# VHH binders against Origin of replication complex subunit 2 (ORC2): the designs that were tried, part 29

Target 1, 363 residues: Origin of replication complex subunit 2 (ORC2), of Arabidopsis thaliana (Mouse-ear cress) (q38899)
Amino acid sequence: MEDIENIEEDEYGFSRNYFLAKELGGASKRSAHKLSDIHIVDEQELRETASTIEMKHSKEISELMSDYKTMYSKWVFELRCGFGLLMYGFGSKKALVEDFASASLTDYSVVVINGYLPSVNLKQVLLALAELLSELLKCKRKSSGSLSKGQETFPSRSMDDILSFLHGPQSGDKDCFICVVVHNIDGPALRDPESQQTLARLSSCSHIRLVASIDHVNAPLLWDKKMVHKQFNWLWHHVPTFAPYNVEGVFFPLVLAQGSTAQTAKTAAIVLQSLTPNGQNVFKILAEYQLSHPDEDGMPTDDLYSASRERFFVSSQVTLNSHLTEFKDHELVKTKRNSDGQECLNIPLTSDAIRQLLLDLNQ
Short names: E, the ipSAE of ESMFold2; O, the ipSAE of OpenDDE; V2, 0.75 times the mean of E and O plus 0.25 times the DockQ between their complexes.

## First folded at step 11 (VHH; framework vhh_6fv0_2)

Design m04 (from a22 with N31L S57V; at its last look DockQ between E and O 0.24; V2 from the best seeds 0.49)
Fold by ESMFold2, look of step 11:
Structure m04 (fold): chain B 363 residues (1-363), chain A 126 residues (1-126)
Amino acid sequence: as target 1 above (363 residues)
Amino acid sequence: QVQLQESGGGLVQPGGSLRLSCAASGFTFSLYAMYWVRQAPEKGLEWVSTISTGGGVTYYKDSVKGRFTVSRDNAKNTLYLQMNSLKPEDAAQYYCARGEPGFYILTKAPSYMDVRGQGTQVTVSS
């Protein structure tokens, strides 16, 4: 009922937090971009750079985290109403979501799924949820196996049967549910269509409430309309933390694992297709330049203007700046100064992703 | 080879304190939620505590809440259990265990635990 007012305030908060992200992201994003082609060495330098940024702004980040705590009671209310919570924003949201769970979900059973890992066995998750719910409802378990033995009533049941049990009717006047926390629901372990459909079905179960994080604001492009509106039922919360990806990055750099090449390119293509044809053509000039000059730190802004002007994609610097602002707002480009001190523009994608993006735009 | 090595057990008086350690090797420690479990004579394994992969979230069995503190140092691949105000009921063989890397349950031990060490004995004199 008050969600519309909260959404409007979250939108205004997005502008404030975007300014903070710009300040913090300058050094770390440039370091990540410069190291995108050196996987082994990149991981060490990325970790060191992120730690340095964390130390320099730790007071401001701590105050921001304290401000998020004032919203925890509203988030619990939203979960109890049947909404899913989707956390987005710059930086690792793992610590924030974990703090929310430990501080505000103490009366509930909580299960955590780590989507940033290479693999997750979702049937095992469903089996664990079913056993947990069964114990919660009736304390019916008579058998207590060893940690490796476990005799569960559900091991041979299909995923459909397990999900049907989790969607059982609520009895009495007291809700009985398990909160499921998904770190990086858009992560490599979960990005495939089958996993997403399973998570959507799980989120629609009457005994389940879902809290998830994403690292890219265009993650909904992985979901169809039914999944978003009938199953996940997301409320979107912009919660930039500026925290390093210490845990997510140990087994792969989260910055480099932001989507597969094809999925990242498709997401970017959809955003670009919402722009004017001239805006798309300006972006293509930058993309082609970056592919042709892999040793450079992007394309000088003056060169982009000259090339775009010659091809009649822009009529003035003001028009180009309008397109660049739109690209930056969607995180399609970043700025950096090269060794000559010129402002340069860089697409934060690998060369393979950029090639795929250009192919998708030309369909 | 995957190994967990518990240490820090011993004999204490009622009301005393011990700090258990669990040194991990042979796997990426930070990927796993970790558990402390214990086994008293003539009892099965009993869950004591859970700690998240990053260490920010902890859960405890009701009988130890307020007296025990679980922590981890992912840089040193070490899990800890600080046990204060020890009671005779706490006497047991204590084990650390790792869960599955893909998910964990905060409020109790899951039915499946992957690896645990040899354990360390805690004895409370009485």
Scores: ipSAE 0.414, ipTM 0.701, lowest interface PAE 1.6, mean pLDDT 73
Fold by OpenDDE, look of step 11:
Structure m04 (fold): chain B 363 residues (1-363), chain A 126 residues (1-126)
Amino acid sequence: as target 1 above (363 residues)
Amino acid sequence: QVQLQESGGGLVQPGGSLRLSCAASGFTFSLYAMYWVRQAPEKGLEWVSTISTGGGVTYYKDSVKGRFTVSRDNAKNTLYLQMNSLKPEDAAQYYCARGEPGFYILTKAPSYMDVRGQGTQVTVSS
């Protein structure tokens, strides 16, 4: 009995270490070529140019997409059977999965998670799902003449509590589920072990079905055996599309942030624009502080909280911490202790980059 | 600053058509799914339509299916709602909204909308 517990810890450790190692950018041999040496074409120019690129093999691709459409009914059946669908293959699968959802999941509630974005608030997703499920269950009860239990409010509940609610009594109705579409379950916002565990738990809920895409060859390393077989219950679908990663590629690694001050600012701007207005505002407070205090180690966290609260950008420390987690996850903010031992937040950008970033955010 | 501004509302006769526009600014419009919601007098906010980030998925409230068409022009940072065969029941203040970053709901508006415009009034009267 002791031996089985040790294997689970080692597998958990490996996955955690893998994700940490990916987060901790191992010293990949810094190519001596400074990203600064790369004439980074303006993103707009790149997008415009990319839009003019005629796709080779358009006919074959169209045929392929048509072939995929013939599988939609099968995919729906698989979902009804309680499987998760994992879409993999070369090219963006976003359009394919969206077409599938639009064409075949019209009878279901569908929630889409854009995992390719640098920031995804899973708690908000869970809240939305809980609300949807509550509504669905209420509608079914009304049709069955059963007394509507009171409106459960979820906003104050923990993620665990929400997940517990979502795990609720398995209704024998195989057709009563919410479909959760996850674009790039291996995306930067979701690839951390905690997020994956949350998604795995979510997928194990009786009224939840996952349709997810992956683009990384190592994406399966995100999951242990339990996640794959008991929680996600993946059916793998090879669906290369050869479609460009027009949306997903915008968020690929901050490694490009090591470019020119302008590029770094632009990258940061893109990330920040993906945040809530309040999140942006909180960041602006920090940015303004740093510009005003260039000789300091950063803004004390308590001061940021006070300032953010005064401006009604945050209602609680928990809310601030949520924003800070997002900032940190995207390497927009680093923490340092000052001489007084206080935790200070700093933006790892030059003052000029921060100024440019603020200009871009104010446009 | 993140902003949404609706326009195109007005007075129309039953059976008429309107095209609403929503101008987005202060964020990367193409990265967000967008919602149309409406509020009639003495009624709550109701979901009308959802469009995905790429425009590949569109969902509609049953009562507007076949009559309303949501679209977006990402190059212009503009969301549209073509409303045909308007009915008196369609009279409402119409809002465009952005949901939470990173997720959206196809079948309803989320309880929390990150950004919503001021709205444009649609009146349907003979």
Scores: ipSAE 0.718, ipTM 0.880, lowest interface PAE 0.5, mean pLDDT 84
ESMFold2 (binder alone), look of step 11: mean pLDDT 81; pTM 0.835

Design m05 (from f03 with N31Y K61A; at its last look DockQ between E and O 0.30; V2 from the best seeds 0.44)
Fold by OpenDDE, look of step 11:
Structure m05 (fold): chain B 363 residues (1-363), chain A 126 residues (1-126)
Amino acid sequence: as target 1 above (363 residues)
Amino acid sequence: QVQLQESGGGLVQPGGSLRLSCAASGFTFSYYAMYWVRQAPEKGLEWVSTISTGGGSTYYADSVKGRFTVSRDNAKNTLYLQMNSLKPEDAAQYYCARGEPGFYILTKAPRYMDVRGQGTQVTVSS
């Protein structure tokens, strides 16, 4: 009996290590070419230029999209049957999934998660889902004449408690579900094992149906057998769109450090704009501190927490750490120990870049 | 600074049409789902419509379904609401609102709005 427990830990370790190794380790041959040498075209210019690129095979693509549209009814049926839908293939699937949701999921509550963003607050998502489900269940009960008055308040509950609520009693009503659309379930905000486990648990809830897209060929490595077969219950749909990754591609961490001050600030701004308002505010605190203390190794983490808490941007250390993880993942923040051995946070940007960034964020 | 500025409101007769606009600034407009909400006198905030980041998904309150059309121009950082067949019950202050980054609800806006504009008044009177 002892041997089975060890195998599960090793598989979890491998997936974690794989993602960590992908995050940490790919010794990509440091091309001697400094990214700074790459005239990074202004994003606006890139977008404008990209908009002028005539799509090759527009007719065929249009036909393909029309063909996909004929499958929408099937997809809805699959959702009703309790399957999750996993959309894969070359090209952005965002527009396709959005079209599907707009056209075919109009009778359902739909929550969209943009996994391609660097930051997603899954707790907030779960809270929102719990509230939606509570409302949905109340409406059904009213129609059945059962006056249960209990206003379930969720904000103070743990993620586990919320998930437990969402798991709820299996209602025999196959049409009583909330659709959760996940753009890029393999995206940077969601690819960590904890997030994936949360999503898997969510997907196993009787009143939740997932529609997710993936763009990475290795995305299936995010899931163990239990997650795939028992929790997500994926039906795989090959739906290449050949559409450009106009939105998804923007959030790939451009090495902030290597561009002109202006470019670096702009890149940082883009990343920051993708964060939650609280995340942005926490970052601003750090930025302001660094500007006011240019001779210091950075802002002590404890001070950031105190300041953030005082301003109600964070409620707990865990919340702060979540933001910090995001910042670090996007290379917006680095950690250094000061002379006192305290962990300090610094933004690896010049003061001018930080000033520009703050200007851009405040605009 | 993140700003949303609504325009296009006014006085219209029942059955008339208005087009509301919302100019967005201070953030990457295309990254956010957007909402229209309205508040009538002595009533609470009512969700009107949601549009996804790319504009591919649009949702409407039952009260406006078939009459209102939400659209967006991401290149112009502008959100629109075409309102047709206006009714007296549609009279309200209309607001555009930004969804939270990272997730949004298509069918329900009020609790999950990050930023809201000052609004534009729509009056429907014969």
Scores: ipSAE 0.544, ipTM 0.765, lowest interface PAE 0.5, mean pLDDT 83
Fold by ESMFold2, look of step 11:
Structure m05 (fold): chain B 363 residues (1-363), chain A 126 residues (1-126)
Amino acid sequence: as target 1 above (363 residues)
Amino acid sequence: QVQLQESGGGLVQPGGSLRLSCAASGFTFSYYAMYWVRQAPEKGLEWVSTISTGGGSTYYADSVKGRFTVSRDNAKNTLYLQMNSLKPEDAAQYYCARGEPGFYILTKAPRYMDVRGQGTQVTVSS
């Protein structure tokens, strides 16, 4: 194993420690550092130490973002094929998705919707899209022939009329689209059925492509089968960033609470199928243990680590903790202490639901 | 009452620098993308820059890219524009503008920019 010099710390751990320090206000840091006998500190040593810490964090963040940037051309290809992109994973995805749009969608118009806010005026979004499409169609009219509708006074029209305009006749140019980025499509501004139906209809328009993020495990319960399979056409991308929720954080607990539908085998399977194979395998170990020990309060965390390490699904406790944090953020597991005082992990599903989940995952 | 107050303009020589400020009040500043626009004498409004709600993404008109830097401090409800290497064609009345609530258009001027202040004059003398 490599040297243990803080270089092996999980990026989640670094972001979490920084976030926690900011949340607690730092007053104890100021008062705790008043040591008179340490006033003689070599400036060079402090400079070297601070540079090392900052370089480690900056290097890991830069490498992660660079890895995602290698995927941008694939994401553009998927949009051209007619798929929606759905981004999930721990941490704020806002900066990543905006960087993707700014770097790789420069030839297209992009509209950004902030679903984490208390409300968003979707009619104004549709009006902006209609104006953008109208300008696009003027250019195509010079080279592609006549479209039957020249309706350009959109503010007086209903949302249904605007959507009908956006759902215009088919175009032969699949690179001719307007991209709509939705931060937290499961957020408070957008979670109502009418908003979701509007977004699904928008996604089905030939000139519209969606890129969205979610933070709540119950987000798929917002959609029926038609919305998922015929309108959104989601491709799921696991993109943990470990970035703080600086803007979304005001509403992060509300997003989780407002998605308060009980976990089901189907919802859990969707989330798990979008995780890494190693993460899925760690969860399967816990699920199988819980089925074979129905009278216990769950699996001890130490036993899960040992079983996962023996099967090469994790290389360290830090890697396991990253998976466990992701499971807890999606409400897939709970922690509690057993009668012996050991910390245990439990899947809050019935045994029948867990069996169904394992069948779905083993395909 | 929604208010936007621009300040920091003045007279500067070509190649000089200025920093504009925009104080916002009467609305939740952090919910809005913000813009800088300018108006030269006998010309219409020209979009200058956009900054996202959290400040993480910035966009500029080609005429100012590389010379101007937009920033915001959501704790102080203040928008800034650092203008370097100023040219005579940058002379204008500068305004900050509020976008539409809850969404914005990336890399293009928005359809709706809420200009409410009197602006601040930037003059580049020859």
Scores: ipSAE 0.419, ipTM 0.667, lowest interface PAE 1.4, mean pLDDT 74
ESMFold2 (binder alone), look of step 11: mean pLDDT 82; pTM 0.838

Design m06 (from a22 with N31Y G56R; at its last look DockQ between E and O 0.48; V2 from the best seeds 0.47)
Fold by OpenDDE, look of step 11:
Structure m06 (fold): chain B 363 residues (1-363), chain A 126 residues (1-126)
Amino acid sequence: as target 1 above (363 residues)
Amino acid sequence: QVQLQESGGGLVQPGGSLRLSCAASGFTFSYYAMYWVRQAPEKGLEWVSTISTGGRSTYYKDSVKGRFTVSRDNAKNTLYLQMNSLKPEDAAQYYCARGEPGFYILTKAPSYMDVRGQGTQVTVSS
């Protein structure tokens, strides 16, 4: 009986390692051509140029989109049946999924997660969902004459507690659900196993329905059999749109980050601009410290907390850790232990890049 | 610094129109869904409208459906609210708001808004 438990850990380890290895191990043969040698066109110029590109096959694409609209009723039915919808195919699916939500999910609460962004706070998502569900359940109870139990407050609860609440009593009402739209469930902010597990748990909740898109061919590797069949319960929909990845593509910064100091700074700036003001401010503290102490291994985490708290950017260690997780996930910050064994945070950018980044953030 | 600045409010007669603007700065505007919320005297904050990051999806409070139109110009970092057929019940301080990064709610404003402007006053009186 002992042998079966070990196999599950190995498979989970493999998928984690695979994604980590792909993130880390794209030691693809360093083509001698340094990405730095590629005159990377300014993002603005790229965007402007991309906007001038005449869409080939506009008529056919329009027809295709019209065809997809005929499927909306089916998709709603599938959601009502308790399936998750997984949208895949070439092109950005953001507009399609949003059109679907706008046109067909008007009777439901809809929460959209932009998974293509480098930063997504799943705890905040869960909190928002819990609040929505609580309201939805209250409204139903009022209609049934049942006494409103007290306002459940969620902000102080753990993610597990919130998920437990969301899992809630299985209501026989198939039409009582919140739809969660996830643009790029395979996006950088959501690729980690913990995030995927959280989303899988969320999807298994009786009052939650997921509509997600994927763009990576290897996206299915993010999930084990249990996640796919018991939790997400995916119906796969092939919906190529041929639409440009105007939003999603901006966040492939990592490939660009290997470029010039300026490019790395710009990429970091883009990521930072996606963070909360407090998150940005916390990062600025770290950046300023590093610039002021170039010979140190980084800013001690405790010092960052103290400084951030003093400036009211964080209220708790948990809040700071949330920011740090975001920073780490985006490789904006690395952790190193100093000679004293203290955990120190450093920005893996040159001083010049950090200076440029700070300039960009202050504009 | 992340900022939102509302403008375009004023006094209008019932049935009149106003166009509100919200200028965004200090963040990548196109990455965030935006909200209009309002607060009438002695009332709580009320959700009015949500617009998706790309501006393709728009959502409205039932009481303003067909009368209000939310739009955005990402190139100008500006959010708009065209308000037509204004009613006395629409009188409020109107705020532009940004939600949490990475997610947004279509049918209401989140309990916590990351950034909100100072607001612009809309008065509807005969």
Scores: ipSAE 0.482, ipTM 0.790, lowest interface PAE 0.7, mean pLDDT 83
Fold by ESMFold2, look of step 11:
Structure m06 (fold): chain B 363 residues (1-363), chain A 126 residues (1-126)
Amino acid sequence: as target 1 above (363 residues)
Amino acid sequence: QVQLQESGGGLVQPGGSLRLSCAASGFTFSYYAMYWVRQAPEKGLEWVSTISTGGRSTYYKDSVKGRFTVSRDNAKNTLYLQMNSLKPEDAAQYYCARGEPGFYILTKAPSYMDVRGQGTQVTVSS
C-alpha cells in the first residue's frame, strides 16, 4: 500500500520541507530541480543570507515566547477543568513546556517523560505516580481529622494493577492533581500502541493531567476516537517556537535527526564502522547509486545484489539480506516498493549528508 | 560499572560558599535527570535539588532555594552544586544520585535515587 508508505515518508519529509520552505522562500524548492538550483548559488552568499534571516527574526521569536507566557494562567485553568494540553507547531516545544511547568505548576507534583529518548520505563513511571498519589491522598485524610495509622498502599506488580490503583476512588477536590509532562508523546520511546494505550488510560484518571507535545504531522494516527475524545480530552494549542531540536535531535534515530549535515553523517559513520568491511562496501554502493540518481525512489534490491556480487562483497542473497537487516536495525536504510512493485532501498539522508558520510568512512 | 564521584566539600564559615562536583561514568549521563541529596548525622537522606536531563529545569528544597544552584555539563559528564550563604543546618555529607532513564519528578524528592559515591563532606564552622 503506496499510501501508507507515502504517509510515513511525508511525515519525516513534511516537517523538514516545511522548515526549508519557510526559511528558504518557497514550496517550489521541494523538487529535485529546485535543489539543483540551490546548489548553483554561491555558498558564501547563502550562509550570509541565512545568518541575516536568523538575526532579523530574533525579535519576533522573543515576542512569541513572551506572548505564550501570558497564556500560562489559561493553561492552568484548562488543566484544572480536566483537559489535557497538546502542544504542536514548528520547532522544539521542550523549553516552552518546561518554562510553563516551572513557572505555573509549582503547587503541583510534576512528572516529566522524555518521549524523544530511545526508551522509557513506563512501569516505573506508573509506580512513581502511584506513590505520589498515595501521598496526596494520605495528606487529605489527615486534614479531615480522621487518622488511619498503619494503612499503607503498595503498587501492584502488573501495569494493569497499577493503573487500577490510579483509577481508585475519586477525591472531592478536583483542583488536586499530578501533572504529567510528556515531551514528544509521538517520540520513539512512546510511539508503540501499547505505550499510547497506557498513556490514554493514565490521562483518564481524575487526579492526572497531561501536558504533551508532538512534532510529527501523523501523530493523531496514534489514537482512535475513544482515546482522543474520552481519555486524552486534548485541547490543541498551536505554539510554533522555531527553536532548534538541540536535545531531542541528539536522541532521535538518524532518520529524524535535526543536526547539521556533518553531525548526522558522523553519527551514521560510527555505526557503519562497527560493521564488517563488506557490509560497509555494500552500503557505499547504495549511497553512490542514490547520489547519482536523485530522482529515483531508491535502488532496487536486485540491482544492489548484482553490483555487490560483481565486486565480491557478497556471495549470496542470504549474505546481502544479512547486511540489509543490520542497516534496517540501525535505521540506515528504508525499504519501499516502486511503481513496478520492485523492492527498493533508500538512505533517508540528504545528498549532502550522504557525501559527508562517505568522506567520514574514508577517515 | 556505574560510578558517581563527589568532590568539592570542605570547611566554611557561615555565609560562605562552596561548589560541589559529581563526576559520572559507566552510563549515558544525558539520559538521566540528576539529583543532589544530603545526610546529616541524625537524619536519613534528604533531597536537595533536581536537574532535568538537558539542564533547563531545576528544582530545590525550599530551605535552599535562592542559595543553591544546580547545573550540569553533559559534555563532561559532570553535575555541579553551587552553594552560597551556607548555614550550619547545611552541614552534611552530600551525594549525587541519578534517576530512572527517560523520566523524572520535577517538584518532589524522587522515590528512587541511585546513590553510589562516597559523598563529600560539607562542614560549616563558626
Scores: ipSAE 0.453, ipTM 0.699, lowest interface PAE 1.4, mean pLDDT 74
ESMFold2 (binder alone), look of step 11: mean pLDDT 82; pTM 0.841

